VHH binders against Abasic site processing protein HMCES (HMCES). Designs and how they scored, part 197

Target 1, 269 residues: Abasic site processing protein HMCES (HMCES), of Homo sapiens (Human) (q96fz2)
Amino acid sequence: CGRTSCHLPRDVLTRACAYQDRRGQQRLPEWRDPDKYCPSYNKSPQSNSPVLLSRLHFEKDADSSERIIAPMRWGLVPSWFKESDPSKLQFNTTNCRSDTVMEKRSFKVPLGKGRRCVVLADGFYEWQRCQGTNQRQPYFIYFPQIKTEKSGSIGAADSPENWEKVWDNWRLLTMAGIFDCWEPPEGGDVLYSYTIITVDSCKGLSDIHHRMPAILDGEEAVSKWLDFGEVSTQEALKLIHPTENITFHAVSSVVNNSRNNTPECLAPV

## First folded at step 17 (VHH)

Design ub63 (from ub0 with F29Y; framework vhh_8pnl_2)
Fold by ESMFold2-Fast, scan of step 17:
Structure ub63 (fold): chain B 269 residues (1-269), chain A 117 residues (1-117)
Amino acid sequence: as target 1 above (269 residues)
Amino acid sequence: QGQLVESGGGLVQPGGSLRLSCADAGFDYSHYDMAWYRQAPGKERELVARINYGGTTNYADSVKGRFTISRDNAKSTLYLQMNSLKPEDTAMYYCAAGLEYDSFEYWGQGTRVTVSA
């Protein structure tokens, strides 16, 4: 996974993340650094994306089931990194493989600290190999959406007004992430950054790409992944596996250029 | 057939030079780590050179000072400049790209390099 869409306005995104804490109280996640949220139809590594994480990471006595939403840099910078420029990291940290996550120090250490997060997106993009051509076919991949006569489907939006209605009740894609905190050696603010855990593709996606993000399907899985106060690393890692509960459609090659940031990036062709 | 396409291999005499290219037109690799691997007859595949998204390079000890890896993101092309070639450099050369830590999910089909008198 190396390209997502996360374009919802902040208020719509916040409402889409409504949840219940351990006591059954209905809540919205509380924002940290909301001004750093930058919506886009075409998010690439090194940009900021919103993640959910436990309030207990920020407040010593907080209920670990309460959630914060915060923009974080996509591309985990380990706490031990001693250079001033994160681009000097030898290995890419956009994604980490589930099969070796406990063998790699860059991920094992933050996991040991409970630094699990849920990465939010409208969906993600993957490029299918086309054997008869040197071109790739991009696809937008997302959770099945509840279709109603009022909202219609993503392909039914024929005007800007109708396009906005598609997103009012959109079920956000929830991907398992690991984050870390890095203090620049030359001073400045602590950098929060994350990686997305990846698994082998499910049968439904195998014709598009052989890898997929680890998707947390439903509030029970999301709650267990986030709640590092009650759920051990070993138990949380049982949530990391391929899922079949996804859908997709082909999109225009406009998405290929990461500078393009328009609704055309995810519109069905 | 492969996502990445290598070219520039061939037969060259010891001490000669070759420039390998790896291209995937129309795909944005600017955020990907990229690498050259090689596999000699009867041996395991080995890393030759790596370049991260930021341009930081790393080389196998056997090629340091002789080979240079570089990338042109605008052309979606990776290069390997090979100088002072030795018979021991004879191998199939593969390019790779990835976003996964210490792993490459995209591979080419390879280009053959033969160094002989």
Scores: ipSAE 0.795, ipTM 0.887, lowest interface PAE 0.5, mean pLDDT 90

Design ub64 (from ub0 with S30D; framework vhh_8pnl_2)
Fold by ESMFold2-Fast, scan of step 17:
Structure ub64 (fold): chain B 269 residues (1-269), chain A 117 residues (1-117)
Amino acid sequence: as target 1 above (269 residues)
Amino acid sequence: QGQLVESGGGLVQPGGSLRLSCADAGFDFDHYDMAWYRQAPGKERELVARINYGGTTNYADSVKGRFTISRDNAKSTLYLQMNSLKPEDTAMYYCAAGLEYDSFEYWGQGTRVTVSA
């Protein structure tokens, strides 16, 4: 997983993240650094993306079931990194393999501190290698959406009115992430950055790509992953596995260039 | 069928030079780590050189000072400049790319390098 869409305006995104805390109270996540949220149909590594994390990470006595939403850099910079330039990290941290997460210092350390987050997206992109050609076919991959009279599937919307209706009730993709906090050795603001945990692809996606993000399907899984005050690392890792509850459609090669940021990036072809 | 395409291999005399290329048209590798691996007959595949998205490099001890890895993101191409080649450098050379930590999800079919008198 190395390309996503997260284009919703901040208020729409916030409402899409409505949840219940441990006491059963309906809540919206509270924003940190909302001005750093940059909606895009074509998000690449090193850009900022919104993540959910427990309020307890920021407030010593907070209820661990309460949620913050914050933009973080995609590409985890470990807290122990001693250089001044994150691009000098030897290994890529865009994705973290589930099978080696407890073996790698860059991920084991923040995981031990409860630094689990849920990465938000409209969906993600993958490129299928076409047999006998040097070209690849991009696909947009996302949760099955609720079909209502006012909210059709993205493939069914073909007018400006219908497109707006699709996004009003869009079910965001919720991916398991690990984050860390890095203090630049020469001073400056603390950098919050994350990695997306990856697993072997499910049967439905195996013809497109052999890897997929670890998707947290439903509020129970999301709540357990975020609640580091009540759910141990060992228990949380049981949530990390492939899911078949996913759908996709082919998209235009316009998405190939990460500089292109238009609805055409995720429109069906 | 490889996911990346290597070229530039061949037969060369000891002390000679070769430049390997690795390309994949139509895909944005700007954010990927890239690497060259090699496998000699009867041996396990080993890392030769790695370059991250930012241009930071890492080399196997056996090739330091002789090989240079570089990337041209505008051309979506990875290079390996091999100087002062030795018979011990004889191997099949593979290109790799990935976003997963310490792992590569894309591999090429390989290009053969033979260093012989």
Scores: ipSAE 0.783, ipTM 0.879, lowest interface PAE 0.5, mean pLDDT 90

Design ub65 (from ub0 with S30E; framework vhh_8pnl_2)
Fold by ESMFold2-Fast, scan of step 17:
Structure ub65 (fold): chain B 269 residues (1-269), chain A 117 residues (1-117)
Amino acid sequence: as target 1 above (269 residues)
Amino acid sequence: QGQLVESGGGLVQPGGSLRLSCADAGFDFEHYDMAWYRQAPGKERELVARINYGGTTNYADSVKGRFTISRDNAKSTLYLQMNSLKPEDTAMYYCAAGLEYDSFEYWGQGTRVTVSA
């Protein structure tokens, strides 16, 4: 996974993240650095994206089931990194493989600190290799959406105008992430950055690409992944597996260039 | 895995030079780590050279000083300039790209390099 859409205005995004804490109280996540949230139909690595994480990471005695929403850099910079330029990291940290996550220092250390997050997106993009041409066909991949009184299934939408009507009640894609906190050696603000955990593709996506993000399907999975105060690393990692509860449609090549940021990026072709 | 297209291989005499290219026709790859691997007959695949998205390079000891890896993000193309070629460099050369840590999820079909008198 290396390209997402996360275009909702901040207020719509916040409402889409409504949840219940451990006591059953209805809540909205509290923002950190809301001014750093930049909506886009075409998010690439090194850009900022919103993630959910436990309030306990910021407040010593907080209820670990309460949630913060914060923009973080896509591309984890380990806390132990000693140079001033993150682009000098030896290996790419856009994604981390579930099968070796506990063997890699860059991920094992933040996991030991409970630094689990849920990466938010409208959906993600993947490029299917076309037979005989070496061209690729991009697809937008997202959770199945609930029909509304004035709009059909999202899978039946055939124009950008129809898509605009479904965003008010859009079910956001919730991907398992690991984050870390890095202090630049020459001073400045602490950098929060994340990686998306990846798994083998499910059967439904295997014809598009052989890898997929680890998707947390439903509030039980999301809450267990975030709640590092009650759920151990070993128990949380049991949530990391391919999921079949996903849908997709082909999109135009406009999405190929990460600088294009328009509704055409996710519109069905 | 078949996502990238290599070219530039061929037959060359010891001491000669070749320039390999690897192109992606799908999307811009400026955020990807890229690498060249090779596999000689009867041997396992080995890393030859790596370049990250920021332009930082790493080389196998056997090719340091002789090979240069570079990338042109505007053209979505990776290069390997091979100088002072030796018979031991004879192999199938593969291009790789990835966003996964210490792993490459995209691979080409390979281009053959033969170094013989």
Scores: ipSAE 0.789, ipTM 0.880, lowest interface PAE 0.5, mean pLDDT 90

Design ub66 (from ub0 with S30T; framework vhh_8pnl_2)
Fold by ESMFold2-Fast, scan of step 17:
Structure ub66 (fold): chain B 269 residues (1-269), chain A 117 residues (1-117)
Amino acid sequence: as target 1 above (269 residues)
Amino acid sequence: QGQLVESGGGLVQPGGSLRLSCADAGFDFTHYDMAWYRQAPGKERELVARINYGGTTNYADSVKGRFTISRDNAKSTLYLQMNSLKPEDTAMYYCAAGLEYDSFEYWGQGTRVTVSA
């Protein structure tokens, strides 16, 4: 996973993240640095994306089931990184493989500190290799969506007008992430940055790409991944596996260039 | 058949030079780490050179000072400038790209480099 859409206005995004805490109280996540949230149909690594994380990371005695929403840099910069420029980090940290996550210092250390987050997106993009050529077909991949006015889920066969209406009730994609906090050696604000955990593709996506993000399907999985106060690293990692509850449709090649940021990027072709 | 396309291989004499290129038409690799690997007959693939999205490079000891890896992000193209070529540089050269830590998801089909004396 290396390209997402997260275009919802802040208030719509916040409502889409409504949740219940451990006591069953309905809540909205509280924002940190809301001005850093930049909605886009075409988010690439090194840009900021909104993530959910436990309030306990910021307040010593907070209920670990309460949630903060914060923009973080996509591309984890480890707390131990000693140089001043994150682009000097030897290996890419856009994605972290589930099979080696506990073997890599860059990920093992923040996991030991409970630094789990849920990465939010409308969906993500992948490029299918076309047989017999060096061309690729991009796809937008997202949770099945419920049609409020009609029976069934939203899909590629629906009109463009129907796609414009679904955003108010869009079910956000929730991906398992690990974050870390890095203090620049030259001073300045602490940098919060994340990586998306990746797994082998599910059967439904195997013809598009051989890797996929670890998707947390439903509030139970999201709550357990975030709640580092009650759920150990070992238990949380059991949530990391391929998911079949996903849908997709082909999109225009306009999405190929990460500088393009229009609704055409995710519209069905 | 690979997803990335390598070019520039060929037959050269010891001490000669070659410039390899790797591209994928219409796909933006700007944020990907990229690398050159090689595989000689009967041997395993080995890393030759790596370059991250920011331009930071790493080289195998056997090629340091002779090979230069570079990228053109505007063209999403990777290069390997090979100077002072030796018979032991004879191999299939593969381009790779990826976003996963210390792993590459995309690979080319390879281009052959033969150094003969």
Scores: ipSAE 0.780, ipTM 0.872, lowest interface PAE 0.5, mean pLDDT 90

Design ub67 (from ub0 with S30N; framework vhh_8pnl_2)
Fold by ESMFold2-Fast, scan of step 17:
Structure ub67 (fold): chain B 269 residues (1-269), chain A 117 residues (1-117)
Amino acid sequence: as target 1 above (269 residues)
Amino acid sequence: QGQLVESGGGLVQPGGSLRLSCADAGFDFNHYDMAWYRQAPGKERELVARINYGGTTNYADSVKGRFTISRDNAKSTLYLQMNSLKPEDTAMYYCAAGLEYDSFEYWGQGTRVTVSA
């Protein structure tokens, strides 16, 4: 997983993340650094994307079931990194393989500190190799959406107002992530950065790509992954597996260039 | 197989030079780590050189000082400049790209390099 869409305006995104804490109280996640949120149809590594994480990471006595939403850099910079420039990190940290997560220091250390997050997106993109031509077909991959009279479908959107209706009740994709906090050696603000955990592709996606993000399907899975105060690392890792509850459609090659940021990136073709 | 296309292989005499290229038409690899691997006849595949998205490089001991890996992010192209070639450099050379830590999910079909008198 190396390209997502996360284009919802901040207020719409916040409402899409409504949840209940462990006492059953209805809540919206509280923002940290909301001004750093940059919506886009075409998010690449090293850009900022919104994640959910437990309030307990920031407030010592907080209920660990309460949620913060914060933009973080995609591409985990380990807390022990001693260079001044994150681009000097030798190995890519955009994705973290589930099969080696406990063997790699860059991920095992923050995971041991409970630094689990849920990465939010409209969906993600993958490129299918086309036989015979060396061409590729991009696909937009996302949770099945509930059809409502108001929301419509992506394929039925013919105008800006119809596009708005598609997103009114959109179910955001929720991917399992690990984050870390890095203090630049030359000073400056603490950098929060994350990686998306990856698994073998499910049967439904195997013809598109052989890898997929670890998707947390439903509020119970999301709550358990986030709640590092009550759910151990070992128990949380049981949530990491391929899922079949996804859908997709082919999109235009416009998405290929990460600089393109328009609704055409996810529109069906 | 992968989505990457290698070129530039060929037959060269010991002490000669070759420049390998790796590209994928229309796909943006600018955020990917990229690498050159090689596989000699009857041997396992080995890492030759690695370059991250920011240009940081790492080389196998056997090629340090002789080979240079580089990338052109504007063209989404990877290069391997091979100087002072030796018969033991004879192998199929593969381009790789990835976003997963210490792993590559995209591979090329390879380009053959033969170093012989």
Scores: ipSAE 0.770, ipTM 0.870, lowest interface PAE 0.6, mean pLDDT 89

Design ub68 (from ub0 with S30G; framework vhh_8pnl_2)
Fold by ESMFold2-Fast, scan of step 17:
Structure ub68 (fold): chain B 269 residues (1-269), chain A 117 residues (1-117)
Amino acid sequence: as target 1 above (269 residues)
Amino acid sequence: QGQLVESGGGLVQPGGSLRLSCADAGFDFGHYDMAWYRQAPGKERELVARINYGGTTNYADSVKGRFTISRDNAKSTLYLQMNSLKPEDTAMYYCAAGLEYDSFEYWGQGTRVTVSA
């Protein structure tokens, strides 16, 4: 996974993340650094994206089931990194493979500290190998959405009114992430950055790409992944596996250029 | 059936030079780590050179000082400048790209380099 859409305005995104804490109380996640949130139809690595994480990471004695939403840099910079420029990190940290996550220092250390997060997106993009040509076909991949009279279906032929209503009740994609906190050696603010855990593709996506993000399907999985105060690393990693509860449609090549940021990026073709 | 297309291979005499290119029309690899691998007849694939999204490079000991990896993100092209070629450099050379830590999920079909008198 190396390209997402996360275009909802901050207030709409916040409401889409409504949840219940351990005591059954309905809550909205509380924002950290909300001004750093930049909605886009075409989010690339090294940009900031919103993630959910436990309030306990920021407040001593907080209820570990309460959630913060914060923009973090996509591309984990390990806490031990000694250079001043994150681009000097030898290996890419946009994604980390589930099969080797406990063998890589960059990921096992933050996991040991409970630094699990849920990466939010409208959906993600993947490029299908087209045999007989050197070009790829991009697809937008997302959770199946509830079909209602008011939410409409996704389509380029839909009216602008129906297109706007698609997002009112959109079920956000929730991907398993690991984050870390890095203090620049020359001083400055602590950098929060994340990686998305990846797994082998499910059967439904295997013709598009052989890898997929580890998707946390439903509030129980999301809650267990986030709750590092009650759920151990070993137990949380049992949530990391391919899932079939996903859908997709082909999109135009407009999405190929990460600088393009328009609804055309995710519109069906 | 490659996702990346390599070119520039050929036959060259010992001590000669070649420049390999790896390109993909219509895809933006600017955020990807990229690499050159090679596979000699009867041997396993080995890493030749890696370049991360920020331009940081790493080379196999056998090619240090002779090969230079570089990238042009505006053209979505990766290069390998090979100087002072030796018979043991004879191999199929593959381009790779990836976002997964210490792994590449995209591969080319290869271009052949033969170093012979």
Scores: ipSAE 0.796, ipTM 0.884, lowest interface PAE 0.5, mean pLDDT 90

Design ub69 (from ub0 with S30A; framework vhh_8pnl_2)
Fold by ESMFold2-Fast, scan of step 17:
Structure ub69 (fold): chain B 269 residues (1-269), chain A 117 residues (1-117)
Amino acid sequence: as target 1 above (269 residues)
Amino acid sequence: QGQLVESGGGLVQPGGSLRLSCADAGFDFAHYDMAWYRQAPGKERELVARINYGGTTNYADSVKGRFTISRDNAKSTLYLQMNSLKPEDTAMYYCAAGLEYDSFEYWGQGTRVTVSA
């Protein structure tokens, strides 16, 4: 996973993240650094994306089931990194493989600190290799959405104008992430950055790409992944596996250029 | 995997030079780490050179000072400039690209380099 869409206006995104805490109280996540949120149909690594994380990371004695939403840099910079420029990190941290996550210091250390987050997106993009041509077909991949007669059904057969109407009740894709906090050696603000955990693709996606993000399907999985105060690393990692509860449609090559940031990037072709 | 296309291999005499290229028409390289690996007959595959998305490079000790890895994101192409070639450099050379930590999800089918008098 190396390209997402997260275009909802801040207020719409916040409402889409409504949740219940451990006591059953209905809540909206509280924002940190809301001005750093930049909606886009075409988000690439090194850009900021919104993530959910436990309030306990910021407030001593907070209820670990309460959630913060914060923009973080896509591309984890480990807390132990001693150089001033993150681009000098030897290995890419856009994605972290689930099969070796506990063997890699860059991920094992923040996991030991409970630094689990849920990465939010409208969906993600992958490029299917077209046999015999060396061309690739991009696809937009997202949770199945509820259908209404007035807003239209969601699928490849729907017109682009029908897609414009579905965002008011869009079910956001919720991907398992790990974050870390890095203090630049020359001073400045603490950098919060994340990686998306990846797994082997499910059967439904195997013809598009052989890897997929670890998707947390439903509020129970999201809550357990975030709640580092009650859920151990070992228990949380049981949530990391391929999912079949996913859908997709082909999109225009407009999405190939990460500078293109229009609804055409995710519209069915 | 065979999703990347290598070119530029061939037969060259010791002390000669070759430039390898790796491209894929539909592939956006800008944010990917990229690398050249090689495999000589009867030996394990080994890392030759790596370049991250920011241009930071790393080389195997055996090629330092002789090989230069570079990238051109506008052309979606990775290069390996090989100078002062030795018989020990004879191998299939593979291009790799990825976003996963310490792993490459995309590989080429290889291009053969033979260094012989």
Scores: ipSAE 0.794, ipTM 0.881, lowest interface PAE 0.5, mean pLDDT 90

Design ub7 (from ub0 with T56A; framework vhh_8pnl_2)
Fold by ESMFold2-Fast, scan of step 17:
Structure ub7 (fold): chain B 269 residues (1-269), chain A 117 residues (1-117)
Amino acid sequence: as target 1 above (269 residues)
Amino acid sequence: QGQLVESGGGLVQPGGSLRLSCADAGFDFSHYDMAWYRQAPGKERELVARINYGGATNYADSVKGRFTISRDNAKSTLYLQMNSLKPEDTAMYYCAAGLEYDSFEYWGQGTRVTVSA
């Protein structure tokens, strides 16, 4: 997983993240640094994406079931990193493998601090290898949508008003992430950055790519992953596995260039 | 599993040089870590050199000072400049690319390098 769409306006995104806390109270997540949120149909590593995390990370006595939404850099910079430039990290941290997550210091340390987050996206992109040619077929991969299943494809929405109708009740993809906090050695603001945990692809995606993000399917899984005050690392890691509850469609090669940021990137071909 | 295509392998005498290339004009690797691995007959595959998206490099001790990894994102091409080649460098050389920490999801088919008199 190395390319996503997360294009919803901030207000729509916030409503899409409505949840219940431990007391059954209906809530919207509270924003940190909302002005750093940059919607895009084509988000690449090193850009900022919105994540959900427990309010307890920021407030000592907070209910750990309450949620914050914050933009974070995609590409985890470990708290112990002592260079000034994150691009000098020798190993890519866009994704971390579930099978070795507890063996790698970059991930084991923040996990020990409860630094679990849920990475939000409309969906993600993968490129299918085509036999006999050097061309790849991109696919947009996302949760099954009630509206899409009943009303047809998202590619039918060809105007701003029609796109708003498609996206009003969109079920966001919720991926398991780990974040860390890095203080630049020469001063400046603390950098929050994340990695997406990856697993072997489910049967339904195996013809497209052999790896997939660890998807948290439903509010129970999301709540347990986020609630580091009540759910241990060991228990939370039991939520990390391939899932079959996913759908996809082929998209245009326009998405190949990460600088392209238009609805054409995710429209069915 | 990937469509990376290696080239530049061949037969060379000890002390000689070769430049390997790895290309995929159909895919944007600019955010990917890339690497060269090799596998000698009867041995396991080993990392030779890696380069991250920002140009930071890491080399196996056996090749430090002799090999140089570099990338040209505008051409979607990865290079390995191999100098002062030794018989021990004889192997099939593989190009790899990935976004997973200390792992690569995309692999080439390999190019053969033989170093002998």
Scores: ipSAE 0.771, ipTM 0.865, lowest interface PAE 0.5, mean pLDDT 89

